# Designs tried in a protein design chat: VH-VL binders against o27280. Part 74

Target 1, 266 residues: o27280
Amino acid sequence: MDSMNVPEVLEIKRIVEESESVKTFIFSWDFRREVRPGQFVMVWDFRDEKPMSVSLIDPVRSEIGISIRRVGEFTDRVHGLSEGDLLGIRGPYGRGFELMGRDILLVGGGIGMAPLAALADEATARGMRVDALVAARTADELLFLDRLEAAGVNISTCTDDGSCGFKGFAHERLLTLEENHDMAAVCGPEPMMFQVMRILDERDVPAQLSLERYMKCAVGICGQCCLDDTGFRVCAEGPVFWSQELSRVREFGRYRRDPAGRRVPW

## First folded at step 23 (VH-VL)

Design cg2
Fold by OpenDDE, look of step 23:
Structure cg2 (fold): chain C 266 residues (1-266), chain A 118 residues (1-118), chain B 107 residues (1-107)
Amino acid sequence: as target 1 above (266 residues)
Amino acid sequence: EVQLLESGGVLVQPGGSLRLSCAASGFTFSDYGMTWVRQAPGKGLEWVSMISGSGEWIYFAPSVKGRFTISRDNSKNTLYLQMNSLKGEDTAVYYCTRGDYSYPFDYWGQGTLVTVSS
Amino acid sequence: DIQMTQSPSSLSASVGDSITITCRASRKIGNYLNWYQQKPGKAPNLLIYEASTLQSGVPSRFSGSGSGTDFTLTIRTLQPEDFATYYCQQYLSTPYTFGPGTVVDFR
């Protein structure tokens, strides 16, 4: 079934406080409309619209979850909402993760763990072995640990300050972990993803990485999320890309475009 | 022409503090991460610290972590290295170089000598 | 941390000679290796990046090869200006590390 282009007004069924700055908003979902981990939806608070990754896909409960980090005016408003309040949701959009093999490695940083948490649920449900490297600046910013553990995921944590797990960065921790994975999925800050991708490349592990760019239309028309040189539209050809695809994207890990089209360094 | 000019290297006592500066020109400063590399007298090169274009992503060598701070002012095209709790082993020529995790160190300054001695 | 070694630590050669410097990583680093040249009292200069790609402006007599753990820098037809110290550097992971250097002096 094709993605819906008209926002559907949905009631917030539940709100899960994942951390001080992250909440998961849960909605009833008609699963006749397929949704895959790695895809995103456009969230409309009737004033503004922002792309958000799907972090929970529960066909049994007929629910989806969207995890949102409080980072600006839009997200401030959304974080002020309560259960029973309404949001507009359109989508899902974009290319999601493709699962392959038996052993999968997830590497996530901060809110980047949102789509990976959904992927972890699918992978474990399929009987795959899932290892997850969860990174954050501090222990209190580590996301979805209990959820991942409950799903049977083997978790390794990494924090910049060493408050939990490995003291250092995700790519540094990755070097110390097992190398035998059939596939990797990566999502987080782009500098992290860039360096993680390099290690995965050296290991010959097929990797998929989820990019974040300013997206306006979500349907590949406006071009706001086009990647330099390649013309890849993050909303259409992505947001999930294979490492081989990103290797052709000069701006990956180096800069992004802001809403005005200006280059913004990482 | 790309140019990098380090300054601030002086003699300082152990436990002292010093701030180095690197003035950049000839390229869009904010487009590149910057790196400090040092070289003790008669020794090899040692990576010290790296900062992304925006300044949000910072990395340190274990030998200087907790004592050194790296920063940049893109409006002034200047890179900084704040060095605290200096030790004798910090004595070195400090080079400013253009490059980060995504670019090789393709341009270097002339370096500035920091001497830590009682 | 990834340890880098170089061989030899020093070598003497004559103008016109072909020389080879070896760099070894303590673990596989793919092709994420750079070569630098440093002359006395001067800053390093980038020669080769990604193990084998010649930096713009560097003479073609310089070449790099290798992948994994073993890498080689070759200078064909050594010129007077090539007498210097050469360093390899891995950038697979932080902390980035340099080899100890190879001094190339004239015989």
Scores: ipSAE 0.935, ipTM 0.964, lowest interface PAE 0.5, mean pLDDT 96
Fold by ESMFold2, fold request of step 24:
Parts: C-alpha cells; structure tokens; sequence
Structure cg2 (fold): chain C 266 residues (1-266), chain A 118 residues (1-118), chain B 107 residues (1-107)
C-alpha cells in the first residue's frame, strides 16, 4: 500500500535539539517499509521537498528519526514546527551502508554524523567494535556524542577551531590515529570525505562514502542526481558508494552541479 | 592559455604587513582551487596555503597559521595572500599556483619577492 | 607532519646519461606524490603526479615509480634543458611538504 513516490503524511512525535542548528524529528514508522542506514527520505513541508538522511532507525519502538540542519528557507520552516505538526515523508530511497567484518571506523563531519549514528546502532547491535571520528567546525556543532558513547562507541573528536578535541581537520586527525579496521563509513562535507578517502586508501581500508547531490525524482529516472563521467545516480546507485567506485568519478571532491546543471566548485 | 601573475612583493620590516595578489587568466578561475608556495633564497619549496574554488575551504602551513590569511575574488579572477606579523623567515619568492587538495599544482606564476629585514 | 628526503642532494651528468633521483617519505603515503622541475631563475613546473603519471607535454624520457615510502624519478637520455632542480611533494595529508630538492648540473 505504501508508495515511494507519494508522501505519507506523518505527525512529528518528538523533536530533539541536537545543537543550535540541528534538530532530530521523530516519527512513528511501519517497518514493513524497511529503512537501512545511509538511505534517505524526501521530506515535504507542503511547499517544498528535500532529501534528508535518516539518523534513527528503531524497529523496537517503531520509530525513525530525521536530523535536519537549518541552512535555508525550507529547513527554517521545518525547524519552526512543533510536536504534533505534520510532514510528508516518501521513501526510503538509495543504497545504504553495507557492514562487513568486526571492526568499523566511522568518520563524520557535521550533519554527516546523522546517517553514521544510525549505522553505529546497527553495528553495535551486531556485536561489532565501533570507532568514530566526529568532526565539526566548533565544539557546539559536534553531534550525537552522548548517544554514541551510550552505545559503546569509541569516540575521537576534532574541531576546526580547536574548541574540542584535536584542533584541525578530520583527515589530519585520522592520520595520527593508529587503528586497523575492516571497513570505514564516511559522511560529511565532500572535501573532507575526499581527503579522508585518500588516507583510507593508503591504509587499504575498504570505505563507503555518502554523497549529496541535487535530487528531483529520487528514484533514478529524471537524471538530476547523475555524476559526471560514470552516469552513477546518487539517488539510485548511491548515496553510499564504495571508495573504488568514487575513484572513477572525476567530479567527486572537485565540484558538483546545481539544479540548472552548472558546475559549482567546493 | 593559463596565466598567473603575482604582485606586491617588497621590502618590509619585521612585524609588518603585506598583501600579495595573483591575477589569473585563460581559465575559469572559480572552477579551481589556488595555492601559495614560497621559496626562501637558496632553499627549497614550502607549501604556504591553499583555498578551494568557492573560497570556503582554506588550509595553512603551521609556520604561517594565525599570521597569514588567504582569500579570492572570483569576480576579479584574483587570489590574495595577506601576511601579518612578518618575520625574517618569511623572506622568500612567493609563487601563485593553480591547484588545491584535489588537483596537483599544474600552472605557476613567475613569483614575487618578499624581503623581511630591519 | 610528513617529512620528505631526497637523494642525492646534487649530481653532475652529461647529455645522454640516464639518471635516477630518489625520494623518501617519513611514513607510507601510497602513491600520493608529485614531482616538479625548477630551472634556474624560473618557477617550478609539474612533471609527474600520482607517483608515475606524466603531466601532459612532459617528454617520455621522464618516468616516475614507487609507492609507500620510496619513490624514483628517472630521466633517460638527459638533454641540456634537463639541467634543473627536482622536487618531490607528498599530498597524502596537509600540511603538504616538498623534498629538499636534487640539483642536476651539467659539467
């Protein structure tokens, strides 16, 4: 009965303020519609529709959480909503993270920690050992630290301004960490992911990275989320890609395209 | 044809400030990150700072962090390096080059000489 | 910080010689290494990126090899215009660092 192309109107059950700029909106969810970490949903506020990553997947409580950073008109309007207000949700869409081995490294920048928090829950539930490098510009933008700690995740932090943990960028902190992992999952600003991928490649750690691109249909038919050269569709073959797949994508780390198809640098 | 032209290098006293500029032509400036590399007289190359195409991703060598700033004006196709609290060790030819974390340094300007001396 | 060393510091060679310059990183850097040539009084120019890929327009007598910590630049059939200083540069992580250079002189 559920349609991926028709939004289901859902009531906001709870709102968690994760930081000054990030809120998590929690909804009841029927898990006959499976959701996996790294997949996304389209969130509709009855005026506009935007892709958002799922940060909480809780089949026991029949809940999902969607973490949204305030960055523009749409997200400003959504941040103004209260518990009991309605949003449209369609999906999930895309390819999520695939877990392998027993030891996983998570590298998240800013709101990119949202899908990784969901992945951390799944990994710990499977009995994996989880290390997380959590990065942000400032200490007050570090996300999900308490939740990750409660789940038994081993956390390292870095901030651009040095207000918490290592002063510097995620790839610089990663270089000084000495751990052997079976895989890594990376999500954050694309320049951060590009530089982190380089270090993971040198260490021969299989890595999955989650990309963000402009989306219209979210099911892979309109072509709006295609990556240059390969024709990969972020909404279908991604948003999560293996590092080997991204090594063939000249666009990754270098530029993106706006809704009009124009090249935009990072 | 890609061209990069630095200017602004002069003699300046320790503790002083100086702004270098690099005029770019022959390519879509905003599509590329840019980098400053310096070379002290008789010495090797030292990476100083780089800035992404949008101007939003900025990196510094430890030796200049906190004293130098980098910026660009994409409407004028110009890269800048603001150097403050100058020291004798900052004496070098400063090269403007095209590239950042995502591209190697494929085109270089002729350099501009900065001398920091009493 | 990743330190780069080069060997030899300088060498003298004749036109037609084959020469080899080595570069060593203080930690494994994969293939994230570039080579630059700097002629006297001129800016550097890119020869090789990704350890072994020739930049467009660079003569085929130049080649690069190596991975991990040890890298080699080879110039076959040395020409007069190859009199220059050669630098390696790592880009595994910031801060990016150059080797100290190898001066190739013609006697």
Amino acid sequence: as target 1 above (266 residues)
Amino acid sequence: EVQLLESGGVLVQPGGSLRLSCAASGFTFSDYGMTWVRQAPGKGLEWVSMISGSGEWIYFAPSVKGRFTISRDNSKNTLYLQMNSLKGEDTAVYYCTRGDYSYPFDYWGQGTLVTVSS
Amino acid sequence: DIQMTQSPSSLSASVGDSITITCRASRKIGNYLNWYQQKPGKAPNLLIYEASTLQSGVPSRFSGSGSGTDFTLTIRTLQPEDFATYYCQQYLSTPYTFGPGTVVDFR
Scores: ipSAE 0.843, ipTM 0.932, lowest interface PAE 0.8, mean pLDDT 91
Fold by ESMFold2, look of step 23:
Structure cg2 (fold): chain C 266 residues (1-266), chain A 118 residues (1-118), chain B 107 residues (1-107)
Amino acid sequence: as target 1 above (266 residues)
Amino acid sequence: EVQLLESGGVLVQPGGSLRLSCAASGFTFSDYGMTWVRQAPGKGLEWVSMISGSGEWIYFAPSVKGRFTISRDNSKNTLYLQMNSLKGEDTAVYYCTRGDYSYPFDYWGQGTLVTVSS
Amino acid sequence: DIQMTQSPSSLSASVGDSITITCRASRKIGNYLNWYQQKPGKAPNLLIYEASTLQSGVPSRFSGSGSGTDFTLTIRTLQPEDFATYYCQQYLSTPYTFGPGTVVDFR
């Protein structure tokens, strides 16, 4: 029996309210099952199962944290849980971020900052210089600012409504930022990532981007997370892809597929 | 055969409001983002606003932010531009075109003329 | 905002000529540049996207080149239907911007 294939039922140890719509659920974790920033887990509420990114990786306390944004019935139910309640967790799955060089740029939109917060902790622990562009619709949806600041990350913010930092979109703020990074890691709404990737491509910055797709098995068998044209499985070859891999993926930034296989625009 | 047909362009007074429509046919409307581009008489092209296929991703030129809104009704294959607080500088032919941040502007309507004059 | 300029602002040419129109961006924009043709009283038509890729149905006498800040549109063996105004447009980032246009007139 491999724990990656069967959900382990875990007690919610702590709940952190990150914003009006985002909570972090913290669980005890046996780190013989290694977890890397950018990998995901399948969260099972005994009725349905959804992929969620790991936002906290703490081997010293033997804890992981999973940040979940309330967006539908499943996440509404999970947000209604209390400390001591149970969730099923299987994983981790997927390919995480790879760090390189000395200077990294993080670009996160909304809940996409969750895996980047985990990456920021690893990067600072390695002695890298970390710049983060944190984007949201409004100031109260900017995630992990205090945590990133405490870790020594240099933060720039942007909000669609201008309530904090630059008024505008992440790709627009990025044009005005310094262009001297060894790599970038990007996670957020796919239209944001597509437009950010365009800027990073112009700058010749190696970039890794974390995609989200519908998943069922999470182990590469069912084909539900496959990307058009290339056949990349988001759960196996991703969710983190290099920008050059994504340049061959016609659907990136343009559409996704629903469970019935129909094209759905962004 | 892709077709885009704008309507609603008229003479309005400064400070007034106007709603433009663009009827689309010959393609799956919801698969494509849509854009408004305008051209003042005797002048060049100016990008005004764009909206993604789902309607969730919306962008505006600085000259119209806060005054214009863009929307779409995918069940009616129709794109809209609501223009408020109109100024003389908004006088232009308004083109509906297919495309957004993810696609170039490959099909255009023939435009509708909006004149803002006192 | 990324400003686009075009040169020349106008030119006169004869059928059969080869002409070149240039477009310059105020900052590097990679290859995120489109070209459009507009005839009097008509809507624009897409000619070229990604700086050099011909749109379907565009005659092979049209070509685009360039990267970074400097781009060219070349029309070989001008035809009567090519007398029009030509616009470049950047799409590196919003707000998207067009060049001011180049008018190609019959001599």
Scores: ipSAE 0.830, ipTM 0.926, lowest interface PAE 0.9, mean pLDDT 92

Design cg3
Fold by ESMFold2, last read:
Structure cg3 (fold): chain C 266 residues (1-266), chain A 118 residues (1-118), chain B 107 residues (1-107)
Amino acid sequence: as target 1 above (266 residues)
Amino acid sequence: EVQLLESGGVLVQPGGSLRLSCAASGFTFSDFGMTWVRQAPGKGLEWVSMISGSGEWIYFAPSVKGRFTISRDNSKNTLYLQMNSLKGEDTAVYYCTRGDYSYPFDYWGQGTLVTVSS
Amino acid sequence: DIQMTQSPSSLSASVGDSITITCRASRKIGHYLNWYQQKPGKAPNLLIYEASTLQSGVPSRFSGSGSGTDFTLTIRTLQPEDFATYYCQQYLSTPYTFGPGTVVDFR
């Protein structure tokens, strides 16, 4: 284990309120530590430590952004912080997205758009054509729309309640969209990703999907992020997996395991 | 041995409401999503609604969306279908089956008949 | 919505016959198709999932094949217990849809 894997204490430079429940925390970052879209960091509030996706990678301003949805005690405490307050950051960790071809489809659900927003910036900077399907329960929870539009991304939306765009689920909207892409990147609730992967498999579109699992060490040593029967470690071989890799993972889309090893349904 | 037992099917008036129950045993109920499938007399099968193991992921056929709700009580091993604003075309045998978006429908109850008639 | 059709709507056959039932989807659905058997007055039973994988306990005289839009259920050496209605069902996307059924009757 590298002794330099301790959290670096960083000052919150800016806070962007992305929605009622999602904030992006922006930090100065020395890009000698390279960060790739799809990698994650461990965020430490001096009491607990959780993995969070990087949503902004800006070498020009020497900044990274980390988007955090309020879902429990840890994230409630972090949402209560102000600019100038401190957080510990370890990382980045994991395997990020790989870009290929000229046309990419992004499919994001809720906070899952965070790493895809970072990927969209890189894809457009490379001159790729980017289509994004942005999904949420309600219009007010659709994330990063202005940012994606400014980057030149072609946006389709869907909401469960129909308040913006297609009324329905991401996989249902996807059936009605253009079928020709060189690759897809998918991030969101695992049941959404499972159903989206099915459609991308039918279309023979190479897909990369980002999984979320319980993590302790984040460097592949403790075994807490292992997937059943394959031995894949989400923090090391993932969090981004190719769809072909996930086809070997029986738990994908079906269940996860808690820290005690108990099966938890989706 | 997996067992699914539907109950609550009766005759109701158009516009009425009815709740169906499905009692499950012989497996860890919370590990599996559950589905309602119906069959009108002399007709084929129609998928109605499904719910994930946690109850968080819920899907409906267009024909019932907004009128039906689905729920489960994992402590009682019971699946529910609340049917409101019933129409004549809702007349069917309603089957409870084990499965959702992630599993095929591998075990079925015997069904309960709902008749919607004036 | 993905529409499913089946052919024939009914057929007559004798014990020992080999029969085929076809199922067609209104759009490509890959291999995301199941087959069910339903005997009169009974609930359906799962026979085949993922187009070709036999459910546990299903006799090997049943087989499924196909991908895309066209699928086939084959019953070799038809037995008395095989006289039933057979349904295909797509699960590429919600809403899930069944075919209208194929009735297999005694000749």
Scores: ipSAE 0.838, ipTM 0.932, lowest interface PAE 0.8, mean pLDDT 91
Fold by ESMFold2, fold request of step 24:
Structure cg3 (fold): chain C 266 residues (1-266), chain A 118 residues (1-118), chain B 107 residues (1-107)
Amino acid sequence: as target 1 above (266 residues)
Amino acid sequence: EVQLLESGGVLVQPGGSLRLSCAASGFTFSDFGMTWVRQAPGKGLEWVSMISGSGEWIYFAPSVKGRFTISRDNSKNTLYLQMNSLKGEDTAVYYCTRGDYSYPFDYWGQGTLVTVSS
Amino acid sequence: DIQMTQSPSSLSASVGDSITITCRASRKIGHYLNWYQQKPGKAPNLLIYEASTLQSGVPSRFSGSGSGTDFTLTIRTLQPEDFATYYCQQYLSTPYTFGPGTVVDFR
């Protein structure tokens, strides 16, 4: 069995508290195992295994960072760990973002900003102009603002409650922003991404969107991450899809399936 | 066989409150988002509020935001609209319709009349 | 907010006529437009979604066209049951908005 398919046990080198509910766990990483923004890893806590997006890719310090929101039993356990504790990591897996042109728009909602922060670092390092729309329910949940500013990203914010920036939803703020981008990258709650995609489609902006689905194997053989009607596997053909690919996916924005295969609405 | 039946529309004083209900049948209620649309007498249609199938995604028209709330009980196949701080401008027939940000409004109830007058 | 207008505000026609109703958005909305029919005293009925796609059960004499800011609903052989008010509605972004309506009345 390949080491990519079996978790490697790694020591938590550093923990960054991004918010009350989000922590970034940083590990030493041998970059002979290439990692691209938008790819994910499976994180194993010796009881369960969950897909997590890579938020930091730092070949200079030989580090990766994985940002995890506390949402349930697995993530509660991981949030209880300290520097020096161990986690299993397998991957990376999936298709990451591809950069094109010179002007990129990032639209991130909540923890969805994590893979976009990694993409922003790569885009600015290439000399691209990067605009980011960072969305959350409240100001305290806006992620990575200092890091994006330090990278030279032009930031717009929106919050549901209006506590920071535009009061409203990401798609409503996007409608009022400048239309001068060669591409967009979108990650966040799927209803947000669905509505953002409409505006990007109307503007003829090529867009890549990162989906989340239930995963087990992460290598495309178990079928748990398949999208209805198309047979696209989120862990193999995604998690990053072009908007044109998603236009063929009838479940996008409308429902998902739980581990038992039941249809669950958004 | 999709059926939507609104109820609760009555005469109410300005500043008052009222809750509308919409009973749904003939489809899997939780699979669909739901919307309220209103029509003042002799006027056109106005989108009021919508709620996703799970109830997690909720949207309001600016004219009602902060005064109205929308909810659903998927175990009872029922949509609700709680209207507070009512004004004369809220006088309308209120329609329950199936659809949200992800589906067009394909089935409608026959509406319930709310009158706000002193 | 995206403002919708319709033209004409009303028209009179005879059974068998072909008629055209126009809808305009205050900004480009792509193909994110629906059409509804409302008969007196009744709820609206969905006719067309995505600018040009006929809803199931809608007669083929109805058609929709257009994109961007300008949209058209055409009824080719007007029937007695088609005398009604017609509304367009954008769904590019919240708040969703309807046009003011076009009344099609019997001559």
Scores: ipSAE 0.852, ipTM 0.936, lowest interface PAE 0.7, mean pLDDT 91
Fold by OpenDDE, fold request of step 24:
Structure cg3 (fold): chain C 266 residues (1-266), chain A 118 residues (1-118), chain B 107 residues (1-107)
Amino acid sequence: as target 1 above (266 residues)
Amino acid sequence: EVQLLESGGVLVQPGGSLRLSCAASGFTFSDFGMTWVRQAPGKGLEWVSMISGSGEWIYFAPSVKGRFTISRDNSKNTLYLQMNSLKGEDTAVYYCTRGDYSYPFDYWGQGTLVTVSS
Amino acid sequence: DIQMTQSPSSLSASVGDSITITCRASRKIGHYLNWYQQKPGKAPNLLIYEASTLQSGVPSRFSGSGSGTDFTLTIRTLQPEDFATYYCQQYLSTPYTFGPGTVVDFR
């Protein structure tokens, strides 16, 4: 392994509670190691290792943030950590988002807003106009709203139960929004992304979508994150894909593979 | 051969409840989202509800939201539609079909007639 | 919601004829449109998906075209078994909606 693939033991500098189930862990970062929105790092708690998207990139403070949703044993342990505790971080890995044009649309669902929040910061810093559609099941699960607002992002919200913003799904709300965007970035549950991608396609808006798959090596060797038919490795060719690429991926929005390699429907 | 067989359609009074079933065979049931479509007598087709393969993602037509629930038992290869607070306008032949947001409705059952009348 | 319309509502034709059915969406829906055939007392059958792709097993005399808001189903050399009602359906967004149908009967 090269130096990049050796986990660096870092101290948790700060923890931000984003919601009941989501925390952002902030670390000091040497920006001689470049990191882009949409890339991920492997987080090691000295027992297990999981890929996590970078949700904050702050070169001024020399910090990065990783937002983690509590969903299982690993994340339960991580959520039990405090400021000053240690984690192993290696990376970053994968293909990040590419910014183009002047007007960008972000569509995120749940924890999918994590990489998009980082992208929003970069886009606004570059003087781009950023519109964001933030989706969640309920109002209390909407992420990064204050942060996005502070960055100057124009936010629309939708919730399944109507507790905030549009009552319904992201693709339904998107249909009612303006269409004047140079590109779009999408991240969230695949059923959401699939249907959002369809609308963006109809509008001829170039779209990038970030996929989540089970990863082991993160360096394109083990094949655990390979997508059927195409052979795309989410950790190498992704996790950010263009819509044209995903249109070739049969399993996208339909099923995924679990750690044992079994097909699991959405 | 793909086969879908609906059952449960009967006469029910307004305000009543009814559960429809759709038995699937000839394919890996869990690999496909399923959809209910209904057709009032002498009328056109109306999309009612859709459920993903795992059952986690569910969609309803505005006309039935809050009254109908959709579910599936993949171990039994069966799709369900629970209809509550039934109205006269719910009178229709109910079809189960294979398909969801990612697949066209390529296979249909024969339908089951639900009649809501006093 | 996206409204779908069809024209004509009904038409009479003879075996061997070529007929055209039109479907219109209230807004642009790209190519996200399906066509179905339904005979009296029977379940619908998928004919065309993605506006122009012929479903497996469907005769080549059926064809679909169009994009945006206007779509067309064409049946060349109409056969006796083709007398039925035809529906278009958009799937750009939920709720999915069907056209009102076009009845094709024999002259």
Scores: ipSAE 0.947, ipTM 0.970, lowest interface PAE 0.5, mean pLDDT 96

